# VHH binders against O-phospho-L-seryl-tRNA:Cys-tRNA synthase 1: the designs that were tried, part 18

Target 1, 364 residues: O-phospho-L-seryl-tRNA:Cys-tRNA synthase 1, of Archaeoglobus fulgidus (o30207)
Amino acid sequence: DFINIDPLQTGGKLTEEARQALLEWGDGYSVCDFCTTGRLDEIKTPPIHDFIHNQLPKFLGCDVARVTNGAREAKFAVMHSLAKKDAWVVMDENCHYSSYVAAERAGLNIALVPKTDYPDYAITPENFAQTIEETKKRGEVVLALITYPDGNYGNLPDVKKIAKVCSEYDVPLLVNGAYAIGRMPVSLKEIGADFIVGSGHKSMAASGPIGVMGMKEEWAEIVLRRSEKYKNKEVELLGCTARGATIITLMASFPHVRERIKRWDEEVEKARRFAAEMEKLGIKQLGDNPHNHDLMFFHAEVLYEISKKAKGGRFFLYRELKSRKIHGIKPGLTRYFKLSTYGLSDEEVDYVLNAFKEIIEKYS

## First folded at step 6 (VHH)

Design r04 (framework vhh_8h63_2)
Fold by ESMFold2-Fast, scan of step 6:
Structure r04 (fold): chain B 364 residues (1-364), chain A 120 residues (1-120)
Amino acid sequence: as target 1 above (364 residues)
Amino acid sequence: ELQLVESGGGLVQAGGSLTVSCAASGFTFSDYAMGWSRQAPGKERELVAGIYSGGSTYYADTVKGRFTISRDNAKNTLYLQMNSLKPEDTAMYYCAADYEWSYSGDFDYWGQGTQVTVSG
């Protein structure tokens, strides 16, 4: 009954097929990529092998793909495979904390590509080039990572130009598409990068943790290298990593996800309409303008001023939205907050817009 | 109740270094974003450095690579280490605090300021 505008949940809402699959196939541990016989053969979606080795590479625009226990495992597998003593990874300042922590775990030194200032918060190809150039003076750069889009502003940097920059410096590029893959069209081949990572539970209508990883053939022999003793087991994935209900929900949602990304222009138009109406209330959309994603970051001086005198202080906005059956803005945020319109109907969008209008009018 | 008290300003030669400090009281320091802004005579206040509660930092292009912001949550103290000082860095330096900080440079709480003068 609640309208959910939390970016972490809007792209991860289960399809009816995934919910039915979760209930039907939720019992016990049963299958992995190397298990060719099991109950997965009885589900209405293709067998796990065809999904991973045929359908997923085509969807990601890559040569080789895998499913992982979350996007975090995928990022770590790439970083750990490429790690060398005293080596560096260059990643954008808008990166998710799990990208930074994965690099620390892999024993890599980290250089951050700075974002531009308020109001844009952009990661530019120029700043990317500058950071690679400066970092190469300190040591070997084994990997670059770009967050596409980032999870705070919803900015979509010029990823093709960033890929070209990385190529010119002989640095492989990992595209972190946790908020892109399953929401919008994306192709590793068209971008010209080396690796791509997605999050099934954030953007592919799957139960978590589940992730996807795609790469060029040349990297597959390194990242997906086999155990010396167990010839059918991949070292970075600890052999068999995708199991049971999690992958089943991803597979069950996949036909729907494949079709919904074709309607991305409608989601972008919806987000732009939402932002334009918020601007009329004095609430500024920050980051890319015009905005090109469903995840939006807002600057709301009007709500901040209300919070100074309202009953409940900084928690007034959370309480007012909750009383109107709207979830998704963190308790205590008033001046700056993010939200997502992904998958909302026009009626739901209008309801949320009217809620902000009524709240401002109530306290004016 | 919330108080911010700056110290460590003074006269320094061009190319020299200074550390200014800000002692915070009357709030849970670790929950707040902290910043340093400066105001030169006849100019508007400019945000030069900021640090979020989680430790992420911001620097204005004018000071990037020369200034370092840091915090000591156990001592409720904010620092700004200023290296390679230029005459253009001459200003009153203000400590600032905000629960919901932004890069706009607008903060809820301000100290009285400490004067930094760079000769040369």
Scores: ipSAE 0.000, ipTM 0.195, lowest interface PAE 17.6, mean pLDDT 87

Design r05 (framework vhh_8h63_2)
Fold by ESMFold2-Fast, scan of step 6:
Formats: structure tokens, sequence, C-alpha cells
Structure r05 (fold): chain B 364 residues (1-364), chain A 120 residues (1-120)
């Protein structure tokens, strides 16, 4: 009924198969890669095992993969495994707070790679190299993290050049692909990085929290090391991979997700068309230009001016969009906001564009 | 539950300098875009300076070259160093935060403000 343009949900919209799986498998402890209890008799270990150990590595372009309790657990597992006393992680300024907090929890010192100024907000390979060089003067850099794309601007940095920079400094690189994995083609091997993490509930049409992590074979013995007492249990995952209905929804959506990423060029064209039409209304797309992702950040001076006079003030935009059955822009935002066109039909895109046009005309 | 407490305001002569500070309670300071806005009597509130979690800065044209914004994430403190002050800089100065980068006064959290008066 509603058109959803929230970047957190557009790539996480459940398939019909995932909706049925969530309803069917919602009862208690229903699934585990390493366990044989409960309804696992119906979903034998081989189906789950094949997904995690054969299908997922091929999809991520890596040697070894796991499912996790969200991308947060994946990032923490890597950071905690590599952590040393007084060591540093270098991460981009466009990262979400969860990357920073994961590093704090792992006991790592943090250095942030600055972004460029308005209007581009770019993370450059040059700034990455400079930050690594400066941080190495302060201590050992055990990990670098790049957000690809970031969740504010939808910027896709030159991740292959950043991976090359990290390699030249002997620093392993973790690619945070929460807004890439399941939306667009991504390959760890093609990028040349060491770790990749994705978010099932943001970008793989799964119920949350569910994440994926992939890595090069050389890191598996460190990150996926086994318990001393429970030889079939991995320390960083506190035993097993993710459990419950969430992994079943991920698996149910996976054939659809694998096919939809082949249409990424159509999503990019859709985003560019949307941005071009918004520009005609006086609403400017910021960040990468031409834009290469479905997540877009807009500067809407026209809407900010309307908010000064409109009944409802800064909440006028939220209310006008809601009355037109559009969901996804945070209540109170007018001058700057982000949205996503991922998975919208051409008719839905046109409906959203017309809504912005009608709102501006109503208050003109 | 981020709380902001501004301090360091006062009376200063035209051409002088002053530093205002904002102390944040709570654990999320380092992840937030932080800024300084000001409001003079009879005028709209304006954003004068902003700083991202990584240290990238923004300045309004009215203060560019005279004001410097900085942050100390270890102390959860934001600073605005104001040089070459003019009578037109007289205003209540507010510390603000936003989880998204913005030039808008539509911020998530606001402090009580600190008064800066420039005589001349």
Amino acid sequence: as target 1 above (364 residues)
Amino acid sequence: ELQLVESGGGLVQAGGSLTVSCAASGSIFSDYWMGWSRQAPGKERELVAGITSGGSTYYADTVKGRFTISRDNAKNTLYLQMNSLKPEDTAMYYCATDYEWSYSEDFDYWGQGTQVTVSG
C-alpha cells in the first residue's frame, strides 16, 4: 500500500518465499548450521551447510563465508580476532557508528580517514594512504575498513585502489558492504580485499538481524578458530552461526537476490533519472555525480523555505508524504534527506516524483 | 540520551577573541555531526560552523577565516575559537548535533546556549 523509500528497508523488503518462511519457522530454536535438534530434521544440515559453505562464498567472491547475527557481529569478529594491545584500525569518516563502536569494543585505537567537502563527501585513496601513513607513526595498524557504499550519501569510493593502497602498506582491508551485498554485484577477489561483510536485513531481502561475512582462506584459521573444549564451535561466533527464522528467510530470498543483482545497471539508471527530475524541482543530489547507487542524498532548499511558513513547520514534508502513502524520510527533515529507489517500479518512481512536485506547487 | 552544555561566553571587545565550549554527556559524541549555531535578537537562528566525526569542517561565509571549530572526542567536547570578533557576532551560541550531515537547524539535540556579546 505504501511506497517505501527508506534506504534501510528498500533492499531488505522480503520476498514472498521469505514471508512464508518467517511465518512457518518463527517458533523458537528452529535452525542451526552445527545442530541437529528441532525441525532441523526437515531442513537437514546439508541444505544449510551447502548455502553457507558453497553458495555464499561463490556469491561473495571469497574463499570462506559465514552467516552472523547482523553485520555488527561480522565486523566485531574480524576486529576482535586481529586486535592487539595499543593497535589501530583505520576507517573512513563516512562509516556508521556501529563500525566505530565495534572497534572500541575490540579495544582498538581508531583513526578516521577524512571525507572531502560539500558537495562530494568523497573518501579518496589518497586520504586513505595519508591516514595509514600517519597512524603507523603512532602504532601498528592491524586493519583498515571502507564503507562501500556509505549509508548517508550512497558514495561508492574507488575500492580497488583503496585495496591496493592497504596491500602496499601490509594492512588487511575489511569492506563493509551493508548497502552493496544483495543489491549490486560485489566480489571480494575482484576488489582485492581481505574481508567483506553484508547485511541481510538491509540488502538481501531477509528478516533481521542477519549478516554475512566472507574472507580469504589465510584469515579463516584466525577468525574462525575453534573452541578448545567444543571442537565443532567457532570462538568469534560464540559457537554457531546465526540461528532461527532469520537465516531461513535469508536462504528463501537468496535465489531472488542472486538474480536481482544482475539488474544493477537498471537500478543505477533509475536513480539517475530520479535525481535528474528532482533537480528540475530545485532539489540537488549531493555526493557522487554521476551517481552510481540507489541511495541518494538531497539538498532541498525549496522545501526548507516552505517549512518556515507551512502549518506543521519542519514536519510538513513527513505529513505530506505520509498522506500520499510514501514512507521513508525521517520526520522533521526538510533541507537535507536521504532516500532509496531500490526495487521501485517505474510507476512508483513517477508517483514519488509527482508527490514532490505537488507538494512544492501546493505551498508555492 | 545525549545532553549538551555550552560554556565560555561573555563580553569581549571588537577585534578580540573568545573560545566557547560544549560538553556532551553520553557515549555517541564521536559519531555525531556537531555544530555551532547562533541567534541574535530579532534574527533567525543560523548555522555558523559544523564538524563531522572525522574532522571535516564547514563554515558560514559570515565567519569563514575568523572562526575555527574543533572537537576532542576523548573529552566529549566541541570548541569554537572565535577571532577578530565584530559587534555583528553578538548572539546566543548553541551547540547542536545531527546524526546526518546537515546545514539545517533541524538538529536532533540542542544545548541551552551561551551568550557572546561583542562591544564596539
Scores: ipSAE 0.000, ipTM 0.187, lowest interface PAE 15.5, mean pLDDT 85

Design r06 (framework vhh_8h63_2)
Fold by ESMFold2-Fast, scan of step 6:
Structure r06 (fold): chain B 364 residues (1-364), chain A 120 residues (1-120)
Amino acid sequence: as target 1 above (364 residues)
Amino acid sequence: ELQLVESGGGLVQAGGSLTVSCAASGFTFSDYDMGWSRQAPGKERELVAGITYGGSTYYADTVKGRFTISRDNAKNTLYLQMNSLKPEDTAMYYCAADWEGSWSGDFDYWGQGTQVTVSG
């Protein structure tokens, strides 16, 4: 078996309960809280309705929750519902491309909140305030979006202060928690934001595509509005509330996910230990320091220099790690790369650290 | 498949009482707004009572003070308790369900109806 350090995959590894559920419920059933008939009526742990309408809102710290066809559908549903002619959305520069594209598709003008420079790459409440203030001079700001954390550096911005800034400017805030929800504790009510979005296949040990969304009651009347002809269908969601095997794997993993977030401090300690040991090898962790997430971005000048003389060129690192049964760093990356320690045992962490040490020694 | 099945209709003397029931299946009953509508021969269909998922009730002026709508979420059953019945209450009584109920009487889902006949 390989050790996987790919940030896209470390939080999406299925539980054994989810694997068994996928085998049993993989026949293409459309699963929703409205139409539980036939074999779907056998799902009692939890019942689908209880999961969506009671368990998810409590987990997300919100009034109303839904499952979606990935985080992309959730973001678009919010943006499209709030869109007005010539209106603006303000989003952080560290955002995922799918956030930017969702805004384009919704017909919204986009203003980006700049990040600070090397080595921190931070999104500050101050830059958020300035961007909102400047954008309001150009038109109505209908939504702000913060990526918490971002998928490049693993930075956790001061989301509570950002929520306060948005509130002071009377702008609703959407928290994109694709790398937070299911990994670490997150509460919409504690943050003071309006919407929250997670990714089941990235961070909730579920098969993809599946996402979760939560919101304040006041926004549910707008975002979850019903079709005029098909009263049991919400306009923004493409089909039933959730679909087939993906929601079943999410539900099957959920008891494990609910418990694992309580151990987040252990994942943070693991990441910090990994970063400290990498720095002894000349590989510097960038972004937040001390780091507060499992996703870490490294500057490895030593590996870049090796790539200039190694037989495999820039692919030497990928090949050396693969020969040691380690997946996760993209082929051709040497100078800058990201990785995740989420869910690794101490022995697996030590194995990865030793692999980097051996590789550097081999080419010294 | 969402299904509504009414029962408890029948014959009753003026001034008497009757309870009609609606058994719901194929959906999460506790999340739906529910209603009772009636239609007598030669008259328009009338929403007589409604109850939201949260328990708030609506009554038409024609039945207010005489009829009581209630729901048992554990049994997936809707009830209409009819007191002080009048010959004018004679009608087919239909159970109705909607995710978002309308007190205008336009519901997405309907049962087959149960006949209530008041003599005298």
Scores: ipSAE 0.000, ipTM 0.098, lowest interface PAE 24.4, mean pLDDT 87

Design t01 (framework vhh_gefurulimab)
Fold by ESMFold2-Fast, scan of step 6:
Structure t01 (fold): chain B 364 residues (1-364), chain A 120 residues (1-120)
Amino acid sequence: as target 1 above (364 residues)
Amino acid sequence: EVQLVESGGGLVKPGGSLRLSCAASGFTFSDYWAAWFRQAPGKEREFVSAIDSSGSYTYADSVKGRFTISRDNAKNSLYLQMNSLRAEDTAVYYCAADYEWSYSGDFDYWGQGTLVTVSS
């Protein structure tokens, strides 16, 4: 009924198959590839083991994959496994707070790769190299992390060149693909990185929290190391891969997700058309230009000026959009906001564009 | 008409205290970010402290532990409690307000300033 443009929700909408699977298997059963007993033995399409150990690695372009309790568990598992006393992780300034917090929890020192200035906010291979060199003077760099894309601007950095930089400094690279995996084609092997992480509830049409992680074979013995006492249990994953109804929704949505990423060029064209039309209204798209993702960050000085005099003040935009059945811009934002066009029809895109046009005209 | 009017500046000895006030009028103050900036003779204007509409605050490193920002939305007022004042705190102090925090750091509304002199 409503058109949803919230970047946190556009890639996480459940498929019909996932919704039916949730009804069938939502009774609170523990679901993992090591404990398929009783009723869980009846899950055959696909079997959980085949999904995790065969289908998921192929999809991520990696040697070994796991399902986790959200992207944050995946990032922590890697960081905690590689952590050493006084060691450093180098991560981009556009990183999600959960990347920073995972590093803090792992006891790692953090060095941030600076972004370029307004209006681009880019993370460059050159700034990555400089930050690694400087951080190595302070201590051992055990990991680098790149957010691909970031969740604010929707910028897609040159991840292949960043991977090459990390390799030249002998630093493993983790690609945080929470807004990429399940929306666009991504391959760990094609990038040349060491680890990749995705978010099922943001970008893979699954109930949350659910995440995926992939890695090169060389890292599996370290990150997926087994308990000394319980030989079939992996230390970093609390003994088993992710459990519960969330993995069932991820698995049920997976055939659809594999197919939808093939249409990524259509999503990019849609985003560029949307940005070009917003520019005609005086609303500037910031970050990468031309833009290469569905998540876009806008500077709307015109809406900010309206908010100073409109009834409802800073909440005028939220109210006007809601009255037109549009969700996704946080209440109170006018000058700067992010949105996503992912999964919208051309008619829905035109409806949203017309809503912004009508709102500006109403208050002119 | 939007106005920000600072008061409470003056001459004080090193180690002393002052409380600056800023009275807002012509807009719904409770919806605005509010901040204190200062400009010492011959220097550029620098950030001192900011507070959002909910009361969350931030400070420049040079004033942390010595200055406290606060607001009273019912009185349309912003305050800066300045303790353990030093000669280097001597400056004209400006009240500033913006409807939303600007990612560029610029504020739309500025007061005329109030002089604080810390000298023996």
Scores: ipSAE 0.000, ipTM 0.261, lowest interface PAE 12.4, mean pLDDT 87

Design t02 (framework vhh_gefurulimab)
Fold by ESMFold2-Fast, scan of step 6:
Structure t02 (fold): chain B 364 residues (1-364), chain A 120 residues (1-120)
Amino acid sequence: as target 1 above (364 residues)
Amino acid sequence: EVQLVESGGGLVKPGGSLRLSCAASGFTFSDYWAAWFRQAPGKEREFVSAISDSGGSTYADSVKGRFTISRDNAKNSLYLQMNSLRAEDTAVYYCAADYEYSWSGDYDYWGQGTLVTVSS
């Protein structure tokens, strides 16, 4: 079988419990956490209402939580709720395109916090503060967003210091934890931020699209405001959560996800070992060093040079990896690429390392 | 052995048109991104336009709507059709090729350049 090192998929691999739940409950149902009992409300591991209103807030370290149609819906719900004419959102330059596009859709002006240069690509509290200060001269800043970690470099910025900076400027902070929540311990309360967003299909061993959103009680009154006509329906969620199979897989995986985050140090050590072995092949891990996440970005001049003479050109690496049953590096990438070691066994990590070694030796 | 050779530069009046060509040899041109850059006297080299191996194109804001980049992989050639030329388009134009596209426009292979002068 194939080894998958795609960061979009390594944290989203279904648990055995999720696969069994999908088979048992995967018919085309809709479920709503505000609705009366139905067949899906007979699920006891955990019950839907208890999951959303008790277990999820405790897990995220927040007062109030919801399940959303992916992290994208969660970010838009926050941005749209806080949007005002001519208002600004300040977000890091390493943000996912969906954060930028959500802000555009909400009618917000956008200011980007610059990253540092090669090789670090860091978002610093200093650059965050300077961007907020400058943006406040142009208009009201209604929200700041930090990507923790980002999806390209796997960098974990000093999120507690960034939260303190935002607090000092009286700007609420949204932590985009799509690659953190479900992989590593994260607590909104411990960070000192206002909102947190996760991705179930990227990092919580669930089928997509599914996301989670957490917030302080003071923001729940604004973001989760009720319809004027339909008093039990929340405006930003277009009523209630109706997910069927996706929420079922999220709930079924949740006990395992709560347990696996306790072993995060093992995943970090695995990533560091992988990076150290790649360095011996002349393939440099960029971004945070020492690295603190499973998602890693590499600079591979050796593979780029090979691509200039190899049959298949820039696609040689994709083909060589595929022939060795490894998926996850985008076709055509050689000089720069990202990958994830999350959830791989030591044997699988060694297999991937040996594949890179063999490929380089073959073309030497 | 990789070689890029530009041609088609010359003197043209404001509002005129000019077509640049770049002949590639010593590598499989069809697998490469190709680009045009220019350098005016006393200034840094700047990006003009790029075209992917599959034919997708990108333009600098200063030339959008006036310049058109194209390629002929069978002839190992890159072209730049320049219309509505302005005095500020005066520069040495360079053909460049790289295996992977860079946002900065930095490329591994460069031609010698061809001078374009827009003057009455």
Scores: ipSAE 0.000, ipTM 0.190, lowest interface PAE 16.6, mean pLDDT 87

Design t03 (framework vhh_gefurulimab)
Fold by ESMFold2-Fast, scan of step 6:
Structure t03 (fold): chain B 364 residues (1-364), chain A 120 residues (1-120)
Amino acid sequence: as target 1 above (364 residues)
Amino acid sequence: EVQLVESGGGLVKPGGSLRLSCAASGRTFSDYWAAWFRQAPGKEREFVSAISWSGGSTYADSVKGRFTISRDNAKNSLYLQMNSLRAEDTAVYYCAADYEGSWSGDYDYWGQGTLVTVSS
């Protein structure tokens, strides 16, 4: 019944195949990519091993791939593998909190690349270079991380130029593509980075937690190093890749995900149309302009002014949208908020736009 | 989370002025919407004025231009300055607070009330 515009959920909506798979395979059992037998043989191709070792690397544009228990496990595996005493990781200021916390857990010192000011909030290659250069004076920089796009503004930094910067300073680069992988075309090889991470439950139409990790061959021996006693088990993954119903939903959705990324231009045009119509209502899209992603951050001074006199106060917007069967804007937000148009039909987009128009007209 | 106590009510002649105060106790009163409501004998409780956590205010048409709502978050206090009082303003005045705010009777926290009588 509800139209969902929550960026955390729009790219994670299960396909019909994944929903059916979840019902059929949701009963508890353990499986790994080295022992893909039993009921998993009934799921349509590719088998788990072939999916992880052949299909997923091709999709990510990398040499080696794994599935993980969410993007956070993938980030930690890379950071923990590269960590050294007193070493630094350089990461963008727009990073997800889980990137920062993963670095802390790995025992790395953290240097943040500053974003530009309102209204752009951009992470520039120039600021990336400056932060790496300054941090190298304090200690060894073992890793750089770029969020592509970030989860607040939906900004797509110049990741190819950032990769060149990192290469010039001899620093490996991890691309956090939690809002890119499964929505838009992304290739690690085309970017020129070392590692890439995606989120299945945010952007690959899979049940959570599930993530994907890709890397260059040269890093596989370090990050995917095997147990001293159990030669077929990888230390950073505590033996095997992610297991259970979540990987099954990822695999069931994968044919659809491979196809839908080919229509990314349609999602970008949809987002731009939405932003242009919001601008007519006095609601400004911030960040990249023109915008190149479905996740958008808005400045709505008109809604903030309404909240000062409206019945329901700052929660008026949440209540008005809820009464119209629209879900996804955090309760209490009026002046600034984010939303996503990913996967919405043109009719659903028009419904949401009309809802904002009616709400503003109702309150003057 | 919030307790409210009104003061400043009394007898005043038509055309006179009166200032009501509401003392709030609570950990974070500054995060709350605050409002004044009134109830005349034999009538339903009606909205008078509200002020948001950010200082934005709204007024019932019957008091617009005559009453002014204000807050002092440092003193945990809400005020209502009432000017050009009329016999129709005679009521028990209630202070109210809520995280959401509202110009309806949907507030979570209420004071005990203070009586304002406007007569000769």
Scores: ipSAE 0.000, ipTM 0.127, lowest interface PAE 18.2, mean pLDDT 86

Design t04 (framework vhh_gefurulimab)
Fold by ESMFold2-Fast, scan of step 6:
Structure t04 (fold): chain B 364 residues (1-364), chain A 120 residues (1-120)
Amino acid sequence: as target 1 above (364 residues)
Amino acid sequence: EVQLVESGGGLVKPGGSLRLSCAASGFTFSDYAAAWFRQAPGKEREFVSAISYSGGSTYADSVKGRFTISRDNAKNSLYLQMNSLRAEDTAVYYCAADYEWTYPGDFDYWGQGTLVTVSS
């Protein structure tokens, strides 16, 4: 019914396979430790063991993978495993709040890599190197984290150069790919990083909260270390890695997700076309230019000026879009906002563009 | 040209041990999941064991604790160590490889098979 342009939801829309799997398998049972006996043995798209230990590591370009209770659990497992007294994590300023909170919970000191100013908001390899150098004067840097892309601007930093910087300083790198994994091709091995995390409910067409975590084999002994008493139980994942309905939807969507990332060039072209048409309306796309992601951040001075005169003030845009069955822009935003075109048909993109055009014309 | 070649089959007494090998060529074996299947005379092919590209393994209930699957990517080889062999383990054993492992689904590449006979 509604067209959804919310970046948090566009990559998380369930496939028909996932909806049917949720209906079929959505009872309150769970899976753990390769337990597939009984009714869960009937799940073949893919089988749980194959998904976690074969398909997922291959998809992430890593040696070892796990399913987690959201990307937050994945990040905390890495940070907590590497934490030492008075140690530091270096993370980009555009990071998701859950990255910062995971570091706080792990007892790590946090140093933020600054972004460049308006209009680019870029995280550069140079700023990463400088922040690591400065932080090493204060204490041991046990981990670096890069958000790829960030959830505000949709910027794709030079992650390969950032990985090289981290390697030169002997700092392991965690790539937070919550808005990349399941939308675009990403490979941990090609990047040259140590850890990668994704969000199933944001970008892998799965019910949330669910995340994925990948790592180099050398880190598995540390991060996936086993209980002293229960040798088949991984301490950081609280002994179990899989949780009922969420993993079932992730698995059911996975064949579709694996194929859709091959069409990433189409999503990038769609985003660029959308941005070019918005520019004709006086609405400027900020961040990377040319833009390389479906998540886009806009500066709409024209809409801000309308909000000063329109009935409903700041809420006029939200109301006008809602009346046209468009969801995704936070109520009250007019001057600056983000949106996503991921998974929209050409007809839906044109509908949204026409909605913005009609709204501007109505109030001009 | 994709090829999987099994070796190591033969006659062995009940309670004995045997190690099967499978040599892969013509593709990047390290990127593939690999498995052992068997087919006894007059019966359908059954799954025995599988190993992911990262080394995670699984086993049919009938062989758990007795058989061990392993791989050596440097040698492009797959192995099956069979211990405590029983008469019911008598079968032709097939090596298989697949980029996308769907248990118990069909694998893309198959070997010619090697006969294992457990009899006194």
Scores: ipSAE 0.000, ipTM 0.156, lowest interface PAE 21.2, mean pLDDT 87

Design u01 (from o3, 18 letters changed; framework vhh_7xy4_2)
Fold by ESMFold2-Fast, scan of step 6:
Structure u01 (fold): chain B 364 residues (1-364), chain A 121 residues (1-121)
Amino acid sequence: as target 1 above (364 residues)
Amino acid sequence: QLQLVESGGGLVQPGGSLRLSCAASGFTFSDYWMAWVRQPHGKGLEYIATIDSSGSYTYYSDSVKGRFTISRDNAKNTLYLQMNSLKPEDTAMYYCAADYEWSYSGDFDYKGQGTQVTVSS
């Protein structure tokens, strides 16, 4: 009965079909792309194969796709495949920590593209170009990464212009779409980038960990290179794609995900309405304005001031929201917080807005 | 019961072309990855090309990429290898191989009898 506004969970809510699939296929080593033994006899090519090799590439707008154990594994597979001694990756400052850590794991030097200042926090094509140019003086740049959107502000940078910049410097681009793929329309071909990564458990209504990876045909020989001994097994995936019930939940939700992305304009309008109403309460939406995503970052000076005198101090907001059956803002946050309106009904959005209004009125 | 029968080999001049075929029977062909491997006289097996069960994805050894094309017809249970711009070093016995998920070695268990390709000036 709770309303969940946590950006990590709003796009990952399971469909009923996915929930039933998880119950039916959750026992042990239940399924993989290459397996047909045991109860896996029920799942043969083409169901899993058609999903990975035909349906998923069309959905991502790419030539070749795989499923992975989360977006983290997908990013590492690309980075590790392209890594060279003393080489560099250029990535945006708004990147998820897992992008930075994957680059460290791959042995790459990291250069960060700076974001603009408060209140916009934007990653610009100009800053991308400057960072690539400066980094090339220090060593070979083997990859660039853009977070689209980022997981804090919900900013959607001009990814097509960034792709053009990377192309002009002869640097392949990886688009991290963990908060885009499965929520909004995204096409690798339309962007003009080289790799795209998504998160099934964040944005594709699947049980985690599950991720998707897409690429241009020219990169498949490098990233999906085969074992010397096990000639049908891909080195970066340690042989097979993601295994178990998670891939079945992704497949079960996939028809619904394909349809829901067609309603992205409704989600954007919902987010803009929510932000406009919050602004009337003195709570400012930061980042892109007008905002173009369901994930929003707010500056709530009014709530911060209340926290100085309220019973419960910094935890007052969490407690007030919880008493109204709203989850998603971390305990102790008042001045700055992020939330998502993805998948909420208009009635649920109005309920959350009214909760913030009542809380502010109570402490006025 | 699994059978693979290769055909289409022969003698060809450098720069020439050949099309190999492999007729499969005794198994559900559309469930299997398929491959072409070759063995020059007195040498080890060399991987040439692999195709997935749907026919949508193909992989090639560096020595043949851009010259050879692997394809399949699941309705006819047939695997093909189109070989263009043939070189003397392509001379070998060519084998059709079926790769099922249980092959932990990555080596293909179901080789046919082979078809000889000889490229000579």
Scores: ipSAE 0.000, ipTM 0.131, lowest interface PAE 22.9, mean pLDDT 86

